# VHH binders against 2-(3-amino-3-carboxypropyl)histidine synthase (dph2), part 19

Target 1, 340 residues: 2-(3-amino-3-carboxypropyl)histidine synthase (dph2), of Methanocaldococcus jannaschii (q57907)
Amino acid sequence: MLFKTIFYQKLQKKVTTLFNLETERVIREIENLNKNNPKVIFQAPEGLKLKVEKEIEKIKQYFKQKNINIEIYLWGNTCFGACDLIDNHVKNLNVDLIIHYGHEKLSYANPEIKTLFIPAYHIFNKDEEEKILNDIKNFIEKHKSGGKKVAIATTIQYKKLLKDFNPSIILGCRGEVKEGDVILFVGTGRFHPLMIAYKYQKEVFIYNPLSKCFDKISEEEINKFIKKRILAISKLLLNKPKKVGVVLSTKKGQCRKRVFDEIIKLLEENDVNYLPILVDNISPDILFYDVDCYIIVACPRIVLDDYILYKKPIYTPEEFKLFLKNSFKYKFDEIKEDDF
Below, E stands for the ipSAE of ESMFold2; O stands for the ipSAE of OpenDDE; V2 stands for 0.75 times the mean of E and O plus 0.25 times the DockQ between their complexes.

## First folded at step 10 (VHH)

Design e5 (from s26 with D107Q; framework vhh_7n9e_1; at its last look DockQ between E and O 0.62; V2 from the best seeds 0.79)
Fold by ESMFold2, look of step 20:
Structure e5 (fold): chain B 340 residues (1-340), chain A 119 residues (1-119)
Amino acid sequence: as target 1 above (340 residues)
Amino acid sequence: DVQLVESGGGLVQAGGSLRLSCAASGFTFSSYAMYWGRQAPGKGREWVSGINSGGYSTAYASSVKGRFTISRDNAKNTLYLQMNNLKPEDTALYYCAREYLEPDWRQYWGQGTQVTVSS
């Protein structure tokens, strides 16, 4: 008797966003280690971890079928970006390969353990891809007809989809955009396009590939953001700090030692007492010291996105320099190669 | 903490209308772009319609343009999809979704509400 299972043509399930985890590429890179029982760690942003768990199961089955031993771990802590290299945390485990999802290698953060970066590009179906690409092409053509050149900026998730537009890829803590009369940011969220609009003093439009809507960064939105941070700096002018916590992130992509040293020198030159603090993951709960404020030498978004969560005021290095210069010309802090 | 709860689905006759709602909580609703998707039995996910955070920019899949209207009420933290002139091909589980952001890539979508269009 043959026991057959009849399935529906496709079972219904909850809808999720799909990302390309490049399973075959990962398998190939593990095989290319040419090593018996290699040790491999998988690292991913929080939102990809459940999909990476399933990816690990597929990869385990592939190697089990080939009677090849491998030792696989999932890195359980949060991964905030390519700056979150785990080399130092797993040094004693003799790891052969790290699979790092959702990011690309930073020029200023070199892994000491072999690391494969898998961008995890967002998968759109063909109808969505056609709409996105046509919407962007039409936008570019309309501006070209008006004599305006459009520069495209995007984030890693959309890099492959947009390759034919030669986009600038915005790293969350740093944004360089190619020349153009206007800028179209293709992506989600308003922080990147706001930062770009302020930095370049140009029109910045938004195309959101998820909602497929166009939008624009307004001058009022920029002014409101800048005013909020200028007000925070002005409070330092009113009540000059007597003691400052200076926090340096030890994450390879955020450990801006040169900037840290510069800030310390400025505090000493201005007779401000300070506490130098080393931290891996910066959070409100670990900053409980007797200081008037903190200067966060790390990813600038920690200050700009999360400052309300902290019990003491927090500032970027650039914001603190503005205080010392008594300047109201706001400058976004960005991570640069010379900062290390 | 982020929750998206769809409602308003049901069985309707072809040519009929239905209004879907998506109640949002656990985040600042007015700060995020939103969209509707659907998944028919045995088929992949399909983007249906999107709307920007302010509610004044909208977009539609070709298959629903002119028949569906997306809207939002930021004071009530609610996203809507007005569905007119429904067709059997519109039969699907409809879900609302919030855009995901860097750095954590957390994806937010509801359980969905079933829409079934009889011929």
Scores: ipSAE 0.782, ipTM 0.935, lowest interface PAE 0.8, mean pLDDT 87
Fold by OpenDDE, look of step 10:
Structure e5 (fold): chain B 340 residues (1-340), chain A 119 residues (1-119)
Amino acid sequence: as target 1 above (340 residues)
Amino acid sequence: DVQLVESGGGLVQAGGSLRLSCAASGFTFSSYAMYWGRQAPGKGREWVSGINSGGYSTAYASSVKGRFTISRDNAKNTLYLQMNNLKPEDTALYYCAREYLEPDWRQYWGQGTQVTVSS
């Protein structure tokens, strides 16, 4: 009785790459440096780092076969977005090229070191692509009634897929969407659609290309959010802060120096004492100062998403301005080109 | 640590039913859209069904529409897939997955549960 040892071939989970890392493009860019020993740093969001590591291995092997020496590093710190450039951190290393995965270049954030941005487009199979595109087309048709224009917004991961819809690309903490009566955000999560909804104070429909489900940010949700933030601001009216921490991020795409200066001026004009704080990464554990609250001059998401994690109240510059102006017309804070 | 653990798979005859479960831990389950995928032998990954974070919006692949039902219990951190009228072509490793979000882009899916439908 020959016990056929069913060698369960460990289905080597071929780590199906969900993202196009454009290996050939990266290689070409390195080759175009025309250096004998190029120094290249790879920067990626946390979820892409392991995949990027594999890419680095491929790239190393390629250049080895070409008898070209290459010095490669994986950036080990967090990458929060296109705003989180590392050129300033690596100035002393004589880096020739930075490969930045998952984002596009921001117009207001210019690296001093040559940087190749790889969008990391999501890879869908043909069936999924067809479904996604059809779902969006159907949505557009449904909402065209009465001559309404549908504006599509998406993140960089889906730009290529949605190219025929001429989408607005949401980059960083900027929620600019082309003109439309109806806004459909195509992407994951709720942060970007919420941002858009708050900015325009308009309902935003959502299509998630992973779940293939529709959702929306309703007017009710928008109002609820605004009420909460207004309440937070109102607390300042009841208890005027004696001292305010003003936190400026040194991240190139978040270092809103003009906004910072404006806030400082306003504080001085209103005779509010303040502590200016410079940080790279903003986190609850580093904000322990003897202040009544903090103004976060960085990505608005820090305030809007993580405010509960902080021991002291945190506000966006726009929110704090409302307090100073005794206004209750909520203004959503976003990073603008002129903030720098 | 984020964990997704599928269960409920097995051998079933054509026309039969199975209910898959995905137990989620290590993250705020109710904040994420979830979806089921499957991989048949020799084939690539296929999207099967998705559900939004609130559970009120669902979607299905054409191949399973009308037969499969996705649901979730956010209080129990569990995703479900009710599979009715199973067909041999439904034979696959079924896995649950969580949407990835900015800024971290972390992708999570379970190890899968095997569903085998005999003729």
Scores: ipSAE 0.913, ipTM 0.974, lowest interface PAE 0.4, mean pLDDT 93
ESMFold2, look of step 10: ipSAE 0.775; ipTM 0.936
ESMFold2 (binder alone), look of step 10: mean pLDDT 84; pTM 0.852
ESMFold2 (binder alone), look of step 20: mean pLDDT 84; pTM 0.854
OpenDDE, look of step 20: ipSAE 0.901; ipTM 0.973

## First folded at step 11 (VHH; framework vhh_7n9e_1)

Design f1 (from s26 with E102M; at its last look DockQ between E and O 0.66; V2 from the best seeds 0.00; counts 0 for: grease 25.6 > 24.2)
Fold by OpenDDE, look of step 11:
Structure f1 (fold): chain B 340 residues (1-340), chain A 119 residues (1-119)
Amino acid sequence: as target 1 above (340 residues)
Amino acid sequence: DVQLVESGGGLVQAGGSLRLSCAASGFTFSSYAMYWGRQAPGKGREWVSGINSGGYSTAYASSVKGRFTISRDNAKNTLYLQMNNLKPEDTALYYCAREYLMPDWRDYWGQGTQVTVSS
């Protein structure tokens, strides 16, 4: 018992990483398999892969010291989120356990292989935690004094830190925020808060826990984004597509089959020819077909973030619907539970 | 490849000043929030100052507030830290860092520049 504690303490002290990879939890889960020579696959987002590699080395060392054999692999392909499960890809390998870093399990994406989700919470020192929490508290109090309720939204990395604020966890493909007059998004980047700002038509403030700076999504920024997408849609009005590629991802958390079927029906009703395409990973290189444009039935971010990388115009299902309905009231596409 | 290269560190007497620079390359600098951290000998990493992508919002640790000023020149892809009234307790390896974004999760920081403040 003492050796385990010392080992874990030593492992914790050397954590030069920004993220808690929960090494002990992973080890425990592997041990709990009660299997000789368990086969374990580690899956991580691109930015975590090198860190996870180090974790794998630690874990290997741990089991080696215990004279326990373990077969370990690092998943070398993409991990875009909890939607990007690899259970189907590794079914033929008789994997005992998948360790998935950086996300929480989605209700509508169920792996068939036992999967441990490690959220990879950001590690702050005590002083930083205190600063962050105080900054947020002060923000809340300031608005409260003005009679406004603040709703907190964040990404998974900060869920633990912000637990007392009962935050809504925002995904890249889905942004549901609890009730509030003002929304404070705690996290990095501007994508999530922008989506939220548009969706709820409310003020969305930003607090970046890394820079410790406050920001706000401006109306101008929202309008600029919308205008850009409307312009893209308007091109369809000028030149009605003769043939449309409809791309469905097979990723469990992105395989929006109901949405796909709806789109197909709409295309048929409007006498638009289409090519249905199934893919696991959507990329510019794999979309080279003789079509006028693509409807991407997967993560909306593929369209919203990467549209410029594609040779042909790509649209979200909602965007294409706007075209078909001759509507210019832009609607952000989100993945919903009912999409599957 | 993303690179962050710090410079401007050195030996300075208490009460002195230094200006640190961080040259950024390999990414759209103006799109990312940046921050300075430091690590003193035998201590953990400490956040020092942050700045938003546009450069109009800044934050400081209590220990450096009023003495340090963070700024950025997006046209030059450079982050700065003006350090005034330096104290021996400011002695540390100073590093610049970029925020990480989803879904990439890539966190970047430089190798750091040594700041030593003598009493």
Scores: ipSAE 0.909, ipTM 0.973, lowest interface PAE 0.4, mean pLDDT 93
Fold by ESMFold2, look of step 11:
Structure f1 (fold): chain B 340 residues (1-340), chain A 119 residues (1-119)
Amino acid sequence: as target 1 above (340 residues)
Amino acid sequence: DVQLVESGGGLVQAGGSLRLSCAASGFTFSSYAMYWGRQAPGKGREWVSGINSGGYSTAYASSVKGRFTISRDNAKNTLYLQMNNLKPEDTALYYCAREYLMPDWRDYWGQGTQVTVSS
């Protein structure tokens, strides 16, 4: 009894969340290349990389057993979303297929190398699925009885589970929500529901499918977040910048050249000195120039989530426009199709 | 480095009580929802209970509702599970977990603490 208990504990040393990596679909797509020694790159968000490493070993073993040569690489740099297309980085490697986990294809970011998008849906057991679906159904019925239509928003991991609720799928740098009197965000984290609540000026409730708890975005929480960003803009108004770094991300889904050009034009019109900077991956360590602040033309979450990590103040393009207009009516920056 | 360390498990008679603790470090504990799971021999993983970041919203699996109470002390970075009226069916390895967030997708689970309920 003791020996079996110790042995069993060793076999279960790591417990982790299960995601559907669609191993058989990936294998079929590789086989369908019909190519001698195909070259395949696997790309995943940081939290999926160790799971994808194990998937790669399964796939290597499958092809070894079939006596099929294959070159498999793991993309070692981070992947935050479908905006992180790597095809331009690897075009000289004659890559035949990219496997991109955790996202769907974006309409405004078209890969040049064949790319298979694997959503990596969260695997819930049947008891969990039943509870989640019933909790959401009860929420919808409660509001329907009060004459309110509920719009459901979620993220990619839960899209399949929630299909019968016709959810809006929130993309990291952009969120469009269908019409409703009340919005229920099904997912984790408070940034997406806060942004939605402010954007649509509607009640936003949260259902967290992991904790299975309901929550709500309060007006106080929204005001606190907005106040912090307005304070940053106000400090810029009080100490107007002499020189501004304007940073453009070269990632296909973030390279908002038209927004970048617009900001440059505004700086020139206001006789503000600037340094135009091109960057692939934006981090605090690479922004060391002699400027008073930076305008980050990329995914807005870089500014909103990480600004405290930077040595100089950083702003979104929309925030800088507020500074120029001397306006306190805050507007979230978003990536839009016509930004490119 | 994010760490979750469970404690408080052990052997207890049916009808008895145990209080599990999960000490959290390496992240801002008060910013994250947390939950408990368990795995019994010969059975799959089972979600047990969850709690939001502020500690005011909780949820329970039907099998434990009315017997188990989840709570958190954000000042001490600790998650709790009070387990009352324990049954042999509650025998399992109990582990705490932190929610993953979208850009990272990284989940965190403890190594677990064994609860054994005898008749």
Scores: ipSAE 0.817, ipTM 0.947, lowest interface PAE 0.6, mean pLDDT 87
ESMFold2 (binder alone), look of step 11: mean pLDDT 85; pTM 0.859

Design f2 (from s26 with E102Q; at its last fold request DockQ between E and O 0.65; V2 from the best seeds 0.80)
Fold by ESMFold2, look of step 11:
Structure f2 (fold): chain B 340 residues (1-340), chain A 119 residues (1-119)
Amino acid sequence: as target 1 above (340 residues)
Amino acid sequence: DVQLVESGGGLVQAGGSLRLSCAASGFTFSSYAMYWGRQAPGKGREWVSGINSGGYSTAYASSVKGRFTISRDNAKNTLYLQMNNLKPEDTALYYCAREYLQPDWRDYWGQGTQVTVSS
């Protein structure tokens, strides 16, 4: 018994990032179904799946103690965002509830199966929260003293912590920011702040709440990114494509049929041959057709993050329109409500 | 396969110095912000210091500011923590971490290196 106790204690000393999975809220929502043996699916981004596995064990134990039968499944495939709804994949299973971690509901992607969205807010200790909030307050005050209003943008993980700053919440496929003279992006990664800086033509600073460091997006950094995409488009101008693959994602939050139809019309108007392709998950290995390039009608980040991995050039719908217009004024593609 | 391996811990007298290293592999080290955390026995995890991807912006917890220096060598894929004027309160398991990004949300932490500061 002593060895097991010591071993168990040592085995449970694991360093991990803590996210609020709202266990009690999930339990309440399952109970509120008021059904015998309800069917519940848990869906999460890849990096949250092991934490959600532990969450499922807690929930199973809770209902076991109450002698309530439940049927629980973990969705095993990747969840890339709130746009990745699984309704069509499980429609024949009579699922009562989907628990969707790491995101909020999108206005343009409506689940047909009852879905509870759990944002999975990052849990900081008290000292970290104080430092983060004070760092941001000091940044705002310094700029206010210089006559400049700071707009705060962040991602879902930090929404609750930053609520008193009235932040804009940046979605991976769309980025709208409230009015300001400068923008402070509170989050990780450089893609979102780069996109915002270009879109709004404003100075963008970064505060990383994990490293707690400030940074800034430079004009050179923006121009380097845009130049790579413009060069890819210019190759089409020099060697016009004879045949284009037009790829539409069937994922509910990415199936931009109106944009797809618009692109097809433009190709026909310009006498460009095409192959219309439907896919669920877009990846390099499934795009092997005899075409000169692909237009990816889905989440823009598929093109912008992964284009180097594809055997043929891939473009967003907006990038292809630039080719047709013979324009070098780059425009980021974004998913909008009118696209569907 | 992302790996973070800390080294350089040990037993040191109060007032002494240690330099911790964190060897990184399995990702493009120069593209990510990094940070150090520590955990004393029976205590919660504490953020210690952070550094941006380029290595020119740094931040420190109040308890270590002025005594610890974070740095990185992007050519060698290595993160460092120079710890001077060590105190018994600095005794902890020290671990390095890479920021998580969307959409994957995967957190990456080293196994840690023990620092023990004796009186």
Scores: ipSAE 0.826, ipTM 0.947, lowest interface PAE 0.6, mean pLDDT 88
Fold by OpenDDE, fold request of step 14:
Order: sequence, then structure tokens, then C-alpha cells
Structure f2 (fold): chain B 340 residues (1-340), chain A 119 residues (1-119)
Amino acid sequence: as target 1 above (340 residues)
Amino acid sequence: DVQLVESGGGLVQAGGSLRLSCAASGFTFSSYAMYWGRQAPGKGREWVSGINSGGYSTAYASSVKGRFTISRDNAKNTLYLQMNNLKPEDTALYYCAREYLQPDWRDYWGQGTQVTVSS
């Protein structure tokens, strides 16, 4: 009993990590495989890879000390989210376990290989926790006094901290938020708040738990975005595409096959020629075909955030449908459970 | 490569003032929220102050509120911390840090600048 406690205490080297990578949980999961020479792959977003490398080192040392052989790999390619599962890519390697950092499992993306999801909870000291919680409480009370209900949204990293607020967890390209008059997103950056704002077409307040500052996605910004996309769609009316590339991602959480089939049917019904394209990662460099535009059947953010990087116009399925229907009521494209 | 380089630290008497600077490079500075932290000897890291990307929203720890002022010049890619009425308890290594963004997750902080306040 004493030896286990000392070893775990030494592994707590004060690596001032911002995230709880749950080293013990990972080790336990590997041990629970009850397999000789287990093969384990570690997958992490780009910014966590170096931290995960350190974890791998710790884990290797642990098993080495126990005279247990383990085969470990770090996934070297991209990890854009919980939608970017690697089970299909490593099928031939007889992998026993995948450790996926930074996300939770998506309901519509089921890995065929056992996968442990490590949320990577942000670690705050007590003073920071208190400040964050008080700031949010004050925000809620301010709006409540005005007769408004605040809905809280956050990423998985802050789920535990914000548990008392019953937050909606934003995962992947899903921006579902519980009912409220005012939406407050708690997290870093603008990536998720923008998605929520575009989906609901309403102002989204932001609280950054790192800077402890408030911000917002304004209605003006939302309108500007919508106008830009409507303009892009309108250009199709001026120059009707003769041939369209339809790009389907093979990523498990982005492979929206039903949407793809719907789009193909629509193109056929409208006598539009098309090129169906299957890819894993979508990038400007891989879309060089002799088509007038592309419909991207994958994460809608590829279109919405990166459209300027592509040589040809790219559209979400919903955007292209608007063109076909001659409608200018913008509809935000979102991955849904029934898309697959 | 992303770099954050702090400067302006030193030895100062209680009641004195210092202005810290953090020079940022290797990323679009104006797109990121920034914050100052500090670490006193034998203590853990402490959040001191934060500022949003546009510079119009700021926050302070209770221990420094009314004494410290955070600001930024996005044109110069520089973060500042004006420290007035310094106290011995403010003695620490001060570092600037950039927020991490999803889906990238990269977090950065500087090496820090030493602030020592004598009684």
C-alpha cells in the first residue's frame, strides 16, 4: 500500500499543466485491458500533443518499472475534435485502446476500437474558481433583475467548474443551447460563440475564464456574416454552375452520408453535373478539380471559416439548397444526428 | 514561432511603481485575450490581471485591484502592466500569457520578469 502512494506522489511533479490529463485514469484503463503487450494510441489536438507526449513518457516509465511491455503510439495527424476519430485509420494495426484527449464522445460518432475520452479539464486554483463563479453569478443576476433568463454554454473543459449552472456543453459543430433569453458562453476565443450566434441569430455574450473578461458576438457581426454568405449564394444565380464537386468527409463524425445523398439527388433533379469526392481531411490543396464550385459535406465550419482560402467557391449543403430553392433565408448548417 | 518576452521588472521600495511590458511575436496578437500571472517563491502560480483581445475589457485579482492597470497596444504587439503602490507581498516572477483557442489548444507564456519589493 505504501509503495503505490509514494510512486503516485512522485509522478505529481508540479508540472504546472493547465489541464488535468488524468494520468492515473489512463494507466488504469490500460491495466484493465488485461492483455500482454497492449497496443495503445494517443490522440490529441495540436496544442495538447506536447503535453500528451509528456504523459506518454510518464506512462512508459510506469509500465517499465512494473516490467510490463506496452506498445505506445502518438497519433501524428490532425485532431480537430471528437468528430475526428482514428479507429478506421488504425484498423490494420490491431490496436487495443485509443486515448483521445480534449473531448467527449459524440453520440453520432462511435469508434469501433475501445476509446477512452479524456476531457482535459482546466485546472484553476481556488481563488480563480471563486472569481469565475462570482463573475458569472453576477452576470446572471444582472439579467435576472431585468426579467431575463440566462442560458449558459461552455466546453467540456469547464463542465465541472460550472456544474451548478447546468450548462450546455458545446461539442464539435453542435451549438445546442438550452432555453434562455440571454446566452452566455464560457470559454476561450470566438470559435464556439460564433457558431452559437450564427445558429440562433442572436447576440451571444462571452466570458473568458483565463482573462476573466467579458465579450460578445454582436448582432451586427451576425448580420454581416449572413450578408456575406447570402451574397456568395447569390453569385450562383448569376453564374449557374455546370459542374459541382460534392465533397464527403470520411471522418466518422463528419461523414454525413444522408446529407450527401440528398444533395446528389437534388443535383440530379436539377440536371446539374457533379463530381463526388471522398476525402479524410479537407483542404484547399486537394480541391483542384474542373468544377465550378464545391459543396462541402463535412463540418460546416470548413466553409464558414475558411472559404476565402479556396480557389473555387465552397458551400455548405444548406447554402446550396438555398440556391436551388431560390431562397434567401439563410439557414445555418449544423451536423445533426440524423445526418449519418 | 510564438514568443512572449517580459521586461520592466526590478527592485523597488514599498510604495513604488513599475511598468511591465510583454512583447509578443509569432501570432496575430490582436486576436487573443492576454493575461498576467505571477509566482512568488514557494507559492503556486497566481492570476493577476486579464484583458480581452480588443483591450476594452479588463479584470483584476482582488489583491491588486486599484493598484495595477493592464493595457495593450495591438499595433505594437505589446501587453503592459502598470503597477503602483507596490507592496512586499507583490514580490514575484511576473509572466504574460496568451489564451489557448480551440481547436488549436496552444497555450503560451513568457519566461517572466522578476519584481522585488523591499520593505
Scores: ipSAE 0.920, ipTM 0.975, lowest interface PAE 0.4, mean pLDDT 93
ESMFold2 (binder alone), look of step 11: mean pLDDT 85; pTM 0.862
OpenDDE, look of step 11: ipSAE 0.913; ipTM 0.973
ESMFold2, look of step 12: ipSAE 0.799; ipTM 0.942
ESMFold2 (binder alone), look of step 12: mean pLDDT 85; pTM 0.857
OpenDDE, look of step 12: ipSAE 0.917; ipTM 0.972
ESMFold2, fold request of step 14: ipSAE 0.775, 0.795, 0.783; ipTM 0.935, 0.938, 0.935
ESMFold2 (binder alone), fold request of step 14: mean pLDDT 84, 84, 85; pTM 0.856, 0.855, 0.857
OpenDDE, fold request of step 14: ipSAE 0.915, 0.918; ipTM 0.974, 0.973

Design f3 (from s26 with E102K; at its last look DockQ between E and O 0.65; V2 from the best seeds 0.72)
Fold by OpenDDE, look of step 11:
Structure f3 (fold): chain B 340 residues (1-340), chain A 119 residues (1-119)
Amino acid sequence: as target 1 above (340 residues)
Amino acid sequence: DVQLVESGGGLVQAGGSLRLSCAASGFTFSSYAMYWGRQAPGKGREWVSGINSGGYSTAYASSVKGRFTISRDNAKNTLYLQMNNLKPEDTALYYCAREYLKPDWRDYWGQGTQVTVSS
């Protein structure tokens, strides 16, 4: 019992990793398989892969010391999120367990292979935690004094840290923020706060827990985005597409079949020819068909962030609906539970 | 490839000053918040200072507040740390760091520049 504790403590001390990879939990889960030579696959976002590689080495060493054989693989392809499950890709390998890093399980994406989700909570020392929490608290109090309620939004990595603020956890493809007069996103980058800002058409304040600085998505930036997308939609009004590619992702968390069916129906009702396309990964190089434009029935961020990379116009389902309805009230597309 | 190269470290007497620089390349510098960290001998890495992408918001650890000033020149892709009234406890390897962005979970750190403050 003492040796286990020392080993785990030593493993914890060396984890200079900014993220908690929950090594013990992973090991326990593997042990709980009660299988000889279990086959375990590790899946991680691109930026975590190197860290996960190190983690795998630790885990291998642990089992080696126990004279337990395990078969381990690192998933080499990109992991876009909890929507990007690999169970279907590896079913022929008789995998016993998948370790998925960086996300929580989505209710509408169910792996058929046992999958352990490791959120990869960011690790801060006590001083940093205190600073972060105080900064946020001060922000809240400042606005409260002005009679405004602050809603806190964050990514899963900071859920534990911000637990006392009852934060809304947002994804890149879905972000429901609780009621508030002011939205504060706590996290890194602009990816998530932009989505929130576009969705709610409201300024979003940002607190970066790494830099410990504030930022903001401005109304101007929001308007600029909306204007660009409306312009893209307007082009369809000027030149009605004769044939449309309708692209459905097979990724479990992005395979919005109900939305796909709805779009197909709308196209038929409007006498628009279409090419239904199924793909796992959506990329510019695979969309070369003789169509006028594409409707991307997958993560809306593919359209919103990467539309410039595509040779032909690409639209979200909601954007294309606006065209069909001759509406100019922009509607931000999100993945919903009922899309499947 | 993302590169961060720190410079400006050295030996200084207590009460002295140093200015650290971090040259950034391989990414759009102006789009990212940046921060400084340091690691003293036998201690873990600690956060020192941060600055947002636009440079109008800054933050400091309590231990360096009032003595250190973080700044950036986005046109030059350079991050700075002015360190005044240095103390022996400031002795550390100083790192420049870029925030990670989803889906890129990578923390980008430079190799660091050594700051040694002699009593």
Scores: ipSAE 0.696, ipTM 0.898, lowest interface PAE 0.6, mean pLDDT 91
Fold by ESMFold2, look of step 11:
Structure f3 (fold): chain B 340 residues (1-340), chain A 119 residues (1-119)
Amino acid sequence: as target 1 above (340 residues)
Amino acid sequence: DVQLVESGGGLVQAGGSLRLSCAASGFTFSSYAMYWGRQAPGKGREWVSGINSGGYSTAYASSVKGRFTISRDNAKNTLYLQMNNLKPEDTALYYCAREYLKPDWRDYWGQGTQVTVSS
């Protein structure tokens, strides 16, 4: 008894970022199933899995104290976005509820199993919230005094914090920004701000809510990225492909069948041989076919983030269309409702 | 695996100075923003200072501005915090951290280095 107490005291908790996992809401939704021994699956991005493991322990204890039987599973595989719906993977388990962390439901990806989306908003302490909000307010006021309207863009984990700024919420696969003369992207990473700067041809600033530093997307940075992809497309012009792998993701939010069919039609019209390939998870090790390149019909970030990992060149559908048009006016691929 | 290892803490008299280091490994250090946090006994965690990936943009909590200086050496994969004119209220366990990115949401914090300011 004493040994166990001392043992737990010696297991020091590691410092970690706090996200709102909405424990009470999850419990309430499980109770509202009104079923004997309901089956519940928890899925989360890789970096949230350990936090969700702890969440599961809290939920188990809650139902144990209430003498309610519950069957809980953690989805062990990758969850990259709201389009990673696992319905087809778990249909044989008679699952009653899926808890999907880190995302909001997409209009074009409808789960067949009841799914509760928990955005997992980043929890900042009071002093941090005050500094972040003041930094952004001061930025807006500075530009307003110069006659410039600022549009705010952010990602899901900061949506609640920034609600009073009426932000546009940027997804990994698409980004729409409300009207403004200048755009401030509040978040981490440079891909979204770069894409927005190119798409809208506007000045884009960055505020990183973790480091609390301001930054800006430069024309040079944009030009370097675009030129890399244009060079990749130009290689197709110089060495026309004899055979192309066309890869379609079967994930509900990525299975852009209409885009896939359009690409196949274009290949046939241009007398280019092809191999149509269906995959669940796209990775370098499963693309080993005798083709000159691949067209990846899935989330565009697979091509733009990971192309260096593949042994053959990979392209988005929009990039391939640029090749066929002999165009150098680069266009980012985005997932749209009409793509399915 | 990503590792962040702080060093340079210790016991110092009020008004003194310390330099904290954070050795980073397991990731491309120059691609990420970094920051320092601290936690005093009986207090919640406090953000102290941040720096962008290139090292040219910095930010400080109001309680340390003018006394602390954050910097980084991307060639050595090391983050620094120079702390001058230390006060008893600066007593805390100091952590370095790397920003998390979507899609994986992985956050990384070091084990921390203790700074104790007497008087």
Scores: ipSAE 0.789, ipTM 0.935, lowest interface PAE 0.8, mean pLDDT 88
ESMFold2 (binder alone), look of step 11: mean pLDDT 85; pTM 0.862

